# Designs tried in a protein design chat: VHH binders against Probable histidinol-phosphatase. Part 5

Target 1, 306 residues: Probable histidinol-phosphatase, of Schizosaccharomyces pombe (o14059)
Amino acid sequence: MPISSHSHSGQFCLHAQGKLEDVIQEAIQQGFQSFSFTEHTPRDRVEDLYPEELHLQPEDLFKTFDEYVNEARRLKQNYGDQINILIGAETEYIRPESVELLKSLNTKYNLDYFVGSVHHVNSIPIDFSPELWQKALQHVGNNPEQLFIDYFEHQYDLMQRLHPLVIGHFDLICLFAPEDAKEVFKNSKSVWELIQRNIKYAVSYGGIFEINTSAFRKGWKTAYPQQRLLELMVEQGAQLTLSDDSHGPHQVGLNYHLAKSYLDKCGITSLCMIEKGPDGNGTVVKNVTVDNVWSKFVGTNGITNT

## First folded at step 6 (VHH)

Design q43 (from g7 with D102G; framework vhh_6fv0_2)
Fold by ESMFold2-Fast, scan of step 6:
Structure q43 (fold): chain B 306 residues (1-306), chain A 122 residues (1-122)
Amino acid sequence: as target 1 above (306 residues)
Amino acid sequence: QVQLQESGGGLVQPGGSLRLSCAASGFTFSSYYMYWVRQAPEKGLEWVSTINSGGDSTYYKDSVKGRFTVSRDNAKNTLYLQMNSLKPEDAAQYYCAAPYEGYYGSRSWDSRGQGTQVTVSS
């Protein structure tokens, strides 16, 4: 009975596919016990639009988010008796002022939780393309160590001011890193001190780290986070959850068989599942065994390991 | 999964015209916004134009407004870019693009072809 704490649909994300309803129907068909809707938070500046959004205005993003929350609530009413549905959002931390926007969204919508993600360093996207990753590198004087430092400082600011329940794809900054930058990441004492600080801080407020399987479909041999980071998280007593970061019904549970192998290799036997509290009030975290998560999970996407 | 095949580029004089085409397959073309992007030598990808799924709303980079027209034929899974009054600054490799989360991709423009080259010179 699998779980996913992070997902998107083509109805509310321009680089995803399918309707939100198709995504939840696929999760039900695969025997998921819990599934979270976590569409991207809107942005309030034209300069913060992604390339695929350049035909939009910031007001359009707020309208899309409002439509998302309404549709998610309709689907929770219709399917919530078959599967545990959480309604959250994945953060966009573009600049320090982004946190006030995120707080205002939670005040307006009373979301179940945030996936606390950083997709920008110094307001430049680092997960869109290798070209934009290089632009972010140029912004810091072509110093990859400084780019990693800035990424983890942004992550720390987000953690301190928002306390997101789920920490999204912790090492996303490595996605488009060339070989020489990966070597810097591996060997920088300064970077690993920030990594340790951030893990310890999230643990201190009850933050949970997602094992995000989208890394497999992007050519990685591990989920996010990479093995050395996951081992450090385990050493520090971090709580872990599982996410497919699906971008359509065809990606629900995708590569979860690879995730099982990865968790087994690292000696991980327990994960966290997110639920609503009593009477629908508040969000609570409960431990589930890895064996429970993979129990009766024989769906096509969970076994499609190619 | 997504496959895009661009054509129609070539060499023109300043002030000339070209019509680019993009044949799409492997996805539900009529459900996606489509984009034209370009890349000049030693420059990054630059957005040029957007068309909505139905073909009734279009958007353009300021420098090409009034000169370029984007259109689509959903029955034929084909995207077009009519380029008039071409300038030397328009010389680039042109790609049609759909945003796609692919096997190796994140939020990258997923163009499966090598694009079509537009050269503007005397």
Scores: ipSAE 0.018, ipTM 0.460, lowest interface PAE 7.0, mean pLDDT 88

Design q44 (from g7 with Y103F; framework vhh_6fv0_2)
Fold by ESMFold2-Fast, scan of step 6:
Structure q44 (fold): chain B 306 residues (1-306), chain A 122 residues (1-122)
Amino acid sequence: as target 1 above (306 residues)
Amino acid sequence: QVQLQESGGGLVQPGGSLRLSCAASGFTFSSYYMYWVRQAPEKGLEWVSTINSGGDSTYYKDSVKGRFTVSRDNAKNTLYLQMNSLKPEDAAQYYCAAPYEDFYGSRSWDSRGQGTQVTVSS
């Protein structure tokens, strides 16, 4: 019975494809037990828009998010008897003030949970393109160690102030890192102290780390997080969940067989599934075995090695 | 390979109308947000309008609201821009564009075609 704790649709994400309804229908077709809608949170400043959003105003993002929550609730009403549906959001932490906006969204919409993600360092996008990653590096004086430090400090601030249930793609900062910056990442004592601090902190409030399979489709040999980080998380007693970070129906469950191999290689035998409490009012984390997640997986959806 | 071909531009008098078309191929058009952008010699590239994949949500630059209407026909893989009450300031090369993400996760906003010229006589 597969699960995904992190997903997007082209209806509410400019670089994704398909309707939110098409995404959930695909998850049902593949035999998913649990599937979370987690579209991006809006931003309240023009300066915080992605390059693909230059045509929008902050007001448009809030309208889109409202439309997302309404559609997600309609789909949960229509399909919730066939699959466990959770309605959350993926955070945009661009500046410290972003957290107050995130809290206000939860107050207004009573979301099931947040995927706590950092996509910007010092307000510069680090997962958009290699060119913007280099701009972020220039901002810190061409010092990759400082860029990694700032990323994990932003992540820590988000963790401390929001306590997101799911920690999104922990090492996303490495996506466009060139080889010399990757070497700094591997060897920096300062960076690894921050990584250890952040993992311990999330564990302390019940945060769970996603095994995010989108890294495979981006050419990685592992999911997020990379193997050394996953081993550190296991060593520190971290709880883990599974996410496809799908950006359309065609990406639902994509590369999950590679995720199984990765989990097996790292000796991981249990994952967390997120669901509503017995009365439907609270969000609950339940342990499931890796074997059980895959034993009843009936979909294929591009998972085979081609 | 993504291909976009704009047409429908021309010379029009102030207050006139034009309908632009963009024929799309090489991608699943019905799954993408689509954009109209324009560029005049004295100005940089300006966003004009956006339409979502299903065609039920539209967005417009403030100066064109109420005058321009974006629409799409997913069965024909075609994007449209109906331009009414044209002003001299609307004169520009008009392009359609789609957001794009490559295999490695790099995102690009602009996959626009050659464009179609709109001239508004004074």
Scores: ipSAE 0.038, ipTM 0.478, lowest interface PAE 5.3, mean pLDDT 88

Design q45 (from g7 with Y103E; framework vhh_6fv0_2)
Fold by ESMFold2-Fast, scan of step 6:
Structure q45 (fold): chain B 306 residues (1-306), chain A 122 residues (1-122)
Amino acid sequence: as target 1 above (306 residues)
Amino acid sequence: QVQLQESGGGLVQPGGSLRLSCAASGFTFSSYYMYWVRQAPEKGLEWVSTINSGGDSTYYKDSVKGRFTVSRDNAKNTLYLQMNSLKPEDAAQYYCAAPYEDEYGSRSWDSRGQGTQVTVSS
């Protein structure tokens, strides 16, 4: 009975596909026991709009988010008896001021949790394209070590000020890193110390790290995080969850058979499932076995994951 | 690589109708969501409509819902927008767009066609 702690729909995310209802219906059809809606948080500056959003104004993002929360709550009422539905959001940390916006959203909507994600370094997108990744690199004087340092400092600021329950795709900064920058990531003592600091900090407040399978669909041999980082998380006593980071019904549970192989290779036997507390109050984390998560799961193409 | 060519625009009176077409080439059209976006004079680009790969799920900007109908013909690699009960505020350059993500996760949205002009005046 699979789980996903991170998802998007084309109804509320322009680079995704399908209605939010189609996404949850697909999760039910695949036998998911828990599925979280976590659409992107709005941004308040025109310069922070992604290229696919150039036809929008910041005000439109706030309207879209409001419509998302309303639709998500309707779907939870209609389908909540068939599947555990959580209603959260994936953070956009563009600059330090972003955190106050995130806190205001939680005050207004009382979200179940945040997926704490950093998609920008010094306000420049690092997960859109190699060209924008290169622009972010140029902004720091073509110094890849500084780019990685800034990424993990942004992540740390987000962790300290928001305490997001789920840490989103921890090493996303590596997605479009060229080989020479990947060598810097691997060999920098400064970068490794920041990685250790951030993992230790999240563990200290009860943060859980997602095993995010979208890395497989983007050409990676592992989920986020890469194996060396996952091993460090386990060593630090980190709790882990599973996420498809689906961008439409066609991506629900995508590559979960690869995630199972990855978890098995790393000796991971338990994951965290997120749910509402007793009487629907608060958000709680429960341990589930890896075997339970893959129990009766056939996969997106009818491939058995056992 | 992605090539899009819009047509069907023109001058129409308020309450009139136009049907826009977008001829697509250079990609597997039937596998992609397709979008209609518009840009009114001295305004930013505005999303109008989305249609899924199979053509059975459609999405509309609130102000055009019930008046506009998006459709597609995957055999002809063509996207359509039927516009009825046109209003002065619908006057804009209309573009079709396909969000493309390559096998490494790189996204593209700046690959729009040249557009087709819709003018609504009495």
Scores: ipSAE 0.264, ipTM 0.662, lowest interface PAE 2.6, mean pLDDT 89

Design q46 (from g7 with G105A; framework vhh_6fv0_2)
Fold by ESMFold2-Fast, scan of step 6:
Structure q46 (fold): chain B 306 residues (1-306), chain A 122 residues (1-122)
Amino acid sequence: as target 1 above (306 residues)
Amino acid sequence: QVQLQESGGGLVQPGGSLRLSCAASGFTFSSYYMYWVRQAPEKGLEWVSTINSGGDSTYYKDSVKGRFTVSRDNAKNTLYLQMNSLKPEDAAQYYCAAPYEDYYASRSWDSRGQGTQVTVSS
């Protein structure tokens, strides 16, 4: 039965589609055993609004997040007997001060967990467009090695100060990297030392790495993370989870058949499922087999061997 | 699988009008906020206008307020931008954009695809 540790809806994310209720109903229909709501955290500055949010004020993002948590709790009450529902959020780490905002959100809402994601380097978006990725590169003196270093330093700061349970799309910085920058990423000893540090650190506090299938719909031949990074994570004893990073009902479980092939190629036979402890006490991580995740997976998103 | 096809651009004199259209397919158009963005030869992408899924809330860049009107026809999966009192500063390649449904949607904000050219000159 499939799982997803990372998702969005058009009800609470302007670049997504559909109601949160439609998303969970789709997950139930496809035979998911666990599904997490993880809408984006709000931001407190107008300059941190994404282009699709330019008509909004930061206060509107906080209202949207409040509405999200309320709706998610209603849906968990109504559907929680049919599917394991977790209520979390995907972080926005734009600057070091972002972490205090994230801590305050957890204090207010008592979220099940965070997907710890970095979408900005030096406050410049790196997953929005190649043009903005180039602007982020220019900010560091047109030095792609420095851009990668800054990305993994931001990720490390987030890890140290928040201890997010799930590490979101580890190598997102590579999404819009041109070929020459990809070569630097592949060959930089400094970058790979930071990558190893970050993986070991997350492992040390019980962090788990998502296999995020959104990379496939963005034209990648693998999920996040790319194969070399996934192999390093396995070597370091890292625990892995599975995420569709769905942006609407139509993306629930999208490309999971490609994820199965990728996991099989890399010799990965176990994943982690996130659930609440007995009587709702705390958040618990449980091992599941890859074969179990793909069993009773209905439709073409997952290819089963049953 | 988002497909957006813009049309209606052309050459117009200052003070003239043009109506841009965007035919959308590959997604549930009526469920999405939609955007008009533009790019002048020496500038990056610039947000121009936003319309909500129902068409009853619209937002505009300050420099185009009162001159431009965004609208949509959900039955026809079509987005419109009525541009009145055009100024030389409005000359740009105009793109319609949807939220990031997939990789292609992200790429539309990169000025990828055709767009429709608006030229303002006497």
Scores: ipSAE 0.005, ipTM 0.287, lowest interface PAE 11.0, mean pLDDT 87

Design q47 (from g7 with G105S; framework vhh_6fv0_2)
Fold by ESMFold2-Fast, scan of step 6:
Structure q47 (fold): chain B 306 residues (1-306), chain A 122 residues (1-122)
Amino acid sequence: as target 1 above (306 residues)
Amino acid sequence: QVQLQESGGGLVQPGGSLRLSCAASGFTFSSYYMYWVRQAPEKGLEWVSTINSGGDSTYYKDSVKGRFTVSRDNAKNTLYLQMNSLKPEDAAQYYCAAPYEDYYSSRSWDSRGQGTQVTVSS
């Protein structure tokens, strides 16, 4: 009975595939017990448009998000008796002012939760391409330690002001980091102190950390977060959830067999499932066993003969 | 692996026309938005046109609107750009691009083919 706390569809994300309804039907077919819709939040400036969005205006992103929430609510009504569906969003934190936009979206739509993600450092995308990662590095004087510091400071600002329930792909900043920058990440006491601070802070307000399997399809040997960080989270008493960060029906549950191996290697036996409280009131976090999550997993991405 | 092969470029006089083609393979072409982008000598990469997966929504850079028409044939996995009333400013290497999610090679403009050269000269 797998779970995913983070997903996208081609209907509402230009670099994803398929209709939102196709995504939820795939999750049902694979035996998911819980699946969250978490499309990207809109941005209010032309400067914050990704290259694939240059044909759009910021107003188009808000219209797309409105259409997303409407479709997600329709699908929850139609399929909610077959699978636990949550309706949230993945944050875009581009600058400090981004948080006020995120708060206004929650006021308007009353979302179940946010996946608190940072995809930019000093307004420069760090998960788009190696070229843009280098541009972000140049912006801080070619100092990789400062780039990591700025990333975790942005993450901390987001955590403090929004209290996102799910912390998205904690160490995304490492995706395009060259080997010399990875050594700085590994050995910097300043960076390690910020990592510890951010984990402790999220734990303090009830934040949960996603084990995000998209890292596997990007060539990583682990999910996000990398093993050293996951071990620190466990040591700090952090609660963990699972996400496929799927970008279409074909990615629902993708590489969950690798996630199981990773969890087992790290001694993790419990995960968190997100659901609505009684009578639809509030959002609640429930502990589930790793064995239960992989039970009745009939998809090709898990253990089908369990 | 995403493969994009552009063709149809060449030398034309101002006011002339060219039809560019992009043959796509290695992904489910019919499921993706497709883009035409161009790069003039000593200039950055510039967006020209976008078409949705179904081919029923099209978008254009203001300077080419009314002169260029993007279309697609999902049965043939082929993207087209019809360019009419060409101007010297349109001279560039033209690329088709797919916003395929691959954070190691990037999405959007970096997922482009080798391009086809368009020269506008009298």
Scores: ipSAE 0.012, ipTM 0.466, lowest interface PAE 8.1, mean pLDDT 88

Design q48 (from g7 with S106D; framework vhh_6fv0_2)
Fold by ESMFold2-Fast, scan of step 6:
Structure q48 (fold): chain B 306 residues (1-306), chain A 122 residues (1-122)
Amino acid sequence: as target 1 above (306 residues)
Amino acid sequence: QVQLQESGGGLVQPGGSLRLSCAASGFTFSSYYMYWVRQAPEKGLEWVSTINSGGDSTYYKDSVKGRFTVSRDNAKNTLYLQMNSLKPEDAAQYYCAAPYEDYYGDRSWDSRGQGTQVTVSS
C-alpha cells in the first residue's frame, strides 16, 4: 500500500492541476495507506513571487494558504477513515528571514510537518527554468562550485532553525545544471563535505529524506536524490520516505514502479511512513517495509508512466 | 510543442504608441492565462501584464497601468498589447509567455520566441 509525503494540487498551486479533493480521491483509488497534503508556503515580498504569480500580491498567497488549510482539514474529516491524511506544507526558503515566516505559519496552523525544501539560491529560483538557473550562476560570478556551496548552506540554515521532518528533493540544485556544472558537483570536496554535514545534521534531529519520484517525470534516471547521494545517506544511517511530489491527480503515484526498481538496486528494504501519534496528537514516524509499500499497488493512470 | 511569435515592435518617440501581437501555436491557447513580459539589456525579465483564458480579467504592472491594454482573440490564437503614452523606461525586448503545463507539472516562461524590440527615444 503506497505512501506519499509530498504533494500539490491546482486548487492551491498555479503550476499544478485539479482540486485537492480529486488528488485525495485518486490516492484512495490507487490504494494508498498514507498521503500528505504539502502545498507551498506563502511569501511576504513581491520580489519573491514566481513568474506565474506576478499578477498576485503577497497577501493573496496568505489567503490561498489559509484556504488550503481549511480545505485540507475538511477533506481529512471526510476521508480520514479511508486513508491516513497528513496536513503539512512545503517550505520556501528564499532568504534567512524566510524561516521566521515559516515558524509563524506553524504557530498559526499547527501543521503536521514541513517538507524542508530550498527552491532558491541567493533569492533566485533554481528549479523554475534553465534561464533562471543561469541567472543564479551569474549571481555567484559564474562559479558553479559556489552555487552548490550556497545551496547546501541555505539547506543547512533551514535544517538548523526549523528542523523540518522531511528533507525535500535533496539535490534539486542539479535539476537544471549543465554537464560542466554536474562535473563540478561530482568532484568538489568542499561540496561533498557540506552534503555529509547536512545529512548527519538531519539524522541527528530525526529528519527523514524523501525519495522523490518527480525526478523521473523530469527526465532523470533516478528519483531525487541521485544514486551516489542515496548511497551516502544509507551509509550515514539516514531514514528514508517516499514521495510522488504530485502536481495533480494524474501524477499521484506516478513512476512508483521506477522508484521500486531504484530502491531494490540500492538494497533499500525499509521506508518511513508518517502518521498522527496516539489519540491523534503529534506527528510520528514508523518503519514500513518496501514490500508492504508496493503490496497490492494498483499503479497510476498518468500518461507519462506507460 | 509550444510556439510563440511576437511582432509589432519598433522605434517610437516618447508619448507614442505601438501595438504588439503574439501568434500562438502548439497548445490549446483558449484554455491558458497569457502574459506579456519584457527584458531591457543586462536586466532581468519583468512582468508587464496578464490576461485570463476568457479575456475578461486583466492585470498590469503599476508603472504601465492606464497606458497599456492587453487583449486576446481566441479564434485566431493571438495575444495583443496596446501600448500608449510610451516612456523611455518602457524600452525593452517584449515577449509573450504561456506558463504551459506539461506532464512535469512545472511551467517555463523561457520557451518563448525571439520577442519584439521596443525602442523609445527622442
Scores: ipSAE 0.000, ipTM 0.277, lowest interface PAE 11.9, mean pLDDT 87

Design q49 (from g7 with S106T; framework vhh_6fv0_2)
Fold by ESMFold2-Fast, scan of step 6:
Structure q49 (fold): chain B 306 residues (1-306), chain A 122 residues (1-122)
Amino acid sequence: as target 1 above (306 residues)
Amino acid sequence: QVQLQESGGGLVQPGGSLRLSCAASGFTFSSYYMYWVRQAPEKGLEWVSTINSGGDSTYYKDSVKGRFTVSRDNAKNTLYLQMNSLKPEDAAQYYCAAPYEDYYGTRSWDSRGQGTQVTVSS
């Protein structure tokens, strides 16, 4: 019975597809035992709008998020007896001041948890396009080592101040990195020390790292994180969860067969499932076996045999 | 591959009207938000209007509100922009665009059409 700790819908994300209800119905149909709604957090500045959001104002993002939480709660009421539904959000950490906004959202909505994600370095998007990744690189003097350092420093600030339960796609900064920058990422002692620091810190507060399968649909041979980072996480005693980072019903459980192969290759036999406490209050983490996650999994959505 | 073909531009006097069309192919048009963007000579691309996949939610740049109306026909894979009370500052090359994420995760506005030119005389 599969799980996903990170998902989006076209109802609340402009680059995604389908209604939130269609997403949860697909998860139920595929035999998921747990599925989390984690739409993007709003932003409070015009300059932080993504290119697809330029027709919006920051106030519109807050309205969309409010509508998301209301719809998610309605769906949890209607479908929660069939599947374990968590209601969270994926963070947007654009600048240090972003953390106070994230804390205020949790105070207002009492979310089950955050997926702690960094999609910007020095306020410049690094997962939108190669062109914006190059703009982020220009901002640090065309020094890819400095770009990686800044990324992991932002991640560390987010971790220290918010303690997100799930660490989102740990090495997202590598998505649009050209080959020469990937060599710097691989060989930099400074970058490796920051990676080790961040993993150790998250482990210290009970943070869990997602195995995020969206990397496969973006042409990666592994999920996030790449193999050497996953091996480091295991060595550091990190707990792991599974996420499809779906952007519509058609991506629910997408490439989970590749995730199984990746987990097997790395000797991983246990994952974490997130659920509500027995009294319906608080968010708790439960160990599940990899065998359990793939038990009764009937979904083949988006899988093609070559 | 996404293909967008704009038409309907032309020369009008201030206060005139034009109806732009965009024929879309190569993707499931009915599943996407669609955009009208414009570019005046020596200026950058400027967003004008957005319509959701179902056609029931529309958004406009402040300077065109009440004068422009975006609509779509999902059965014909066609996007429209009705432009009334045209002003000299509306003169630009108009493009339709779709938000797009490629196989490698790159997000963009796909405005690969040649656009359609709108000229407003004094």
Scores: ipSAE 0.060, ipTM 0.496, lowest interface PAE 5.3, mean pLDDT 89

Design q5 (from g7 with S31E; framework vhh_6fv0_2)
Fold by ESMFold2-Fast, scan of step 6:
Structure q5 (fold): chain B 306 residues (1-306), chain A 122 residues (1-122)
Amino acid sequence: as target 1 above (306 residues)
Amino acid sequence: QVQLQESGGGLVQPGGSLRLSCAASGFTFSEYYMYWVRQAPEKGLEWVSTINSGGDSTYYKDSVKGRFTVSRDNAKNTLYLQMNSLKPEDAAQYYCAAPYEDYYGSRSWDSRGQGTQVTVSS
């Protein structure tokens, strides 16, 4: 019964592929029990458009998000008897004012949950390219410790004001970090104090941390979060969920066999599955065993069928 | 590895026409939005046009609407920009781009080549 708490489609994300319907059909074919649609939240300023979005205006992002929610609801009606479908969104936290926009989206659409993600530090993208990561570093005076501090402070502000159910790819800031910055990350007591604070805070409101397998396809030896962070989360009593962060049908369940090995290595035997309550009201988190998540996995990416 | 190779630029008089081409390889061209961007010597990269994967939705910078037409041939992995009624302000290095993610997660919408130069003068 595989699960994914974080996904995208080429219909609503310009750097992804395929229709939202193709993504859910692939999840059904692979034997998924639960799959969440979590397209990116819109942004309200021209300067916040990614390079691939420069043909758009902010108003177009809001229209695209509206079309996403409508299509997701249609697909949930059509496929909901075959697979548990959640309709959420992945946050864009660009500045403190971003949180008010996120709250207004939830008021309008009554989303099942947010994947609370930070893709910008001081309004500069840190997961787009190494070049933009260096621009973010230059903005803080070429001080990697300050860049990490700012990232986790943004994450904390988002956590405090939005209480996202799922904490997205916790250590994304490390994706394009060069060797010297990685050494700072490993050794900075200030950074690790902020990490511990953020983990403890999310645990306090019932936040769950995703094991995000997109890190494997980006050349990592682990999912997000890296092993030291996962060990800290377990020590702090954190609850965990599983996400493919798929960007098209070809990425559904991608590298889940590597995720299984990673969870086994770290002694993780339980995950959280997200679903709607018995009467279709509210969002409910239930514990599932790692063995159960893989027991009905039919896709090649999960390899093991029991 | 993503490879984009632009061609078709040249020197034209004001009011003239040019057709730019972009040959794409190293990715599944038919599944991606494609972009034309340009850069004049003292200006940053400027978006010009976008076409969706199927070729049925097109977008244009306001100053080129009605004069430029973007199209694609997915069987040939080729993107086109038909430029009519060219103005001196259209003079720039033109690049094609795709939102592509490499193995390490890096995204780029810039050309992998030198682009193609468009000059508008007498």
Scores: ipSAE 0.158, ipTM 0.570, lowest interface PAE 4.5, mean pLDDT 89

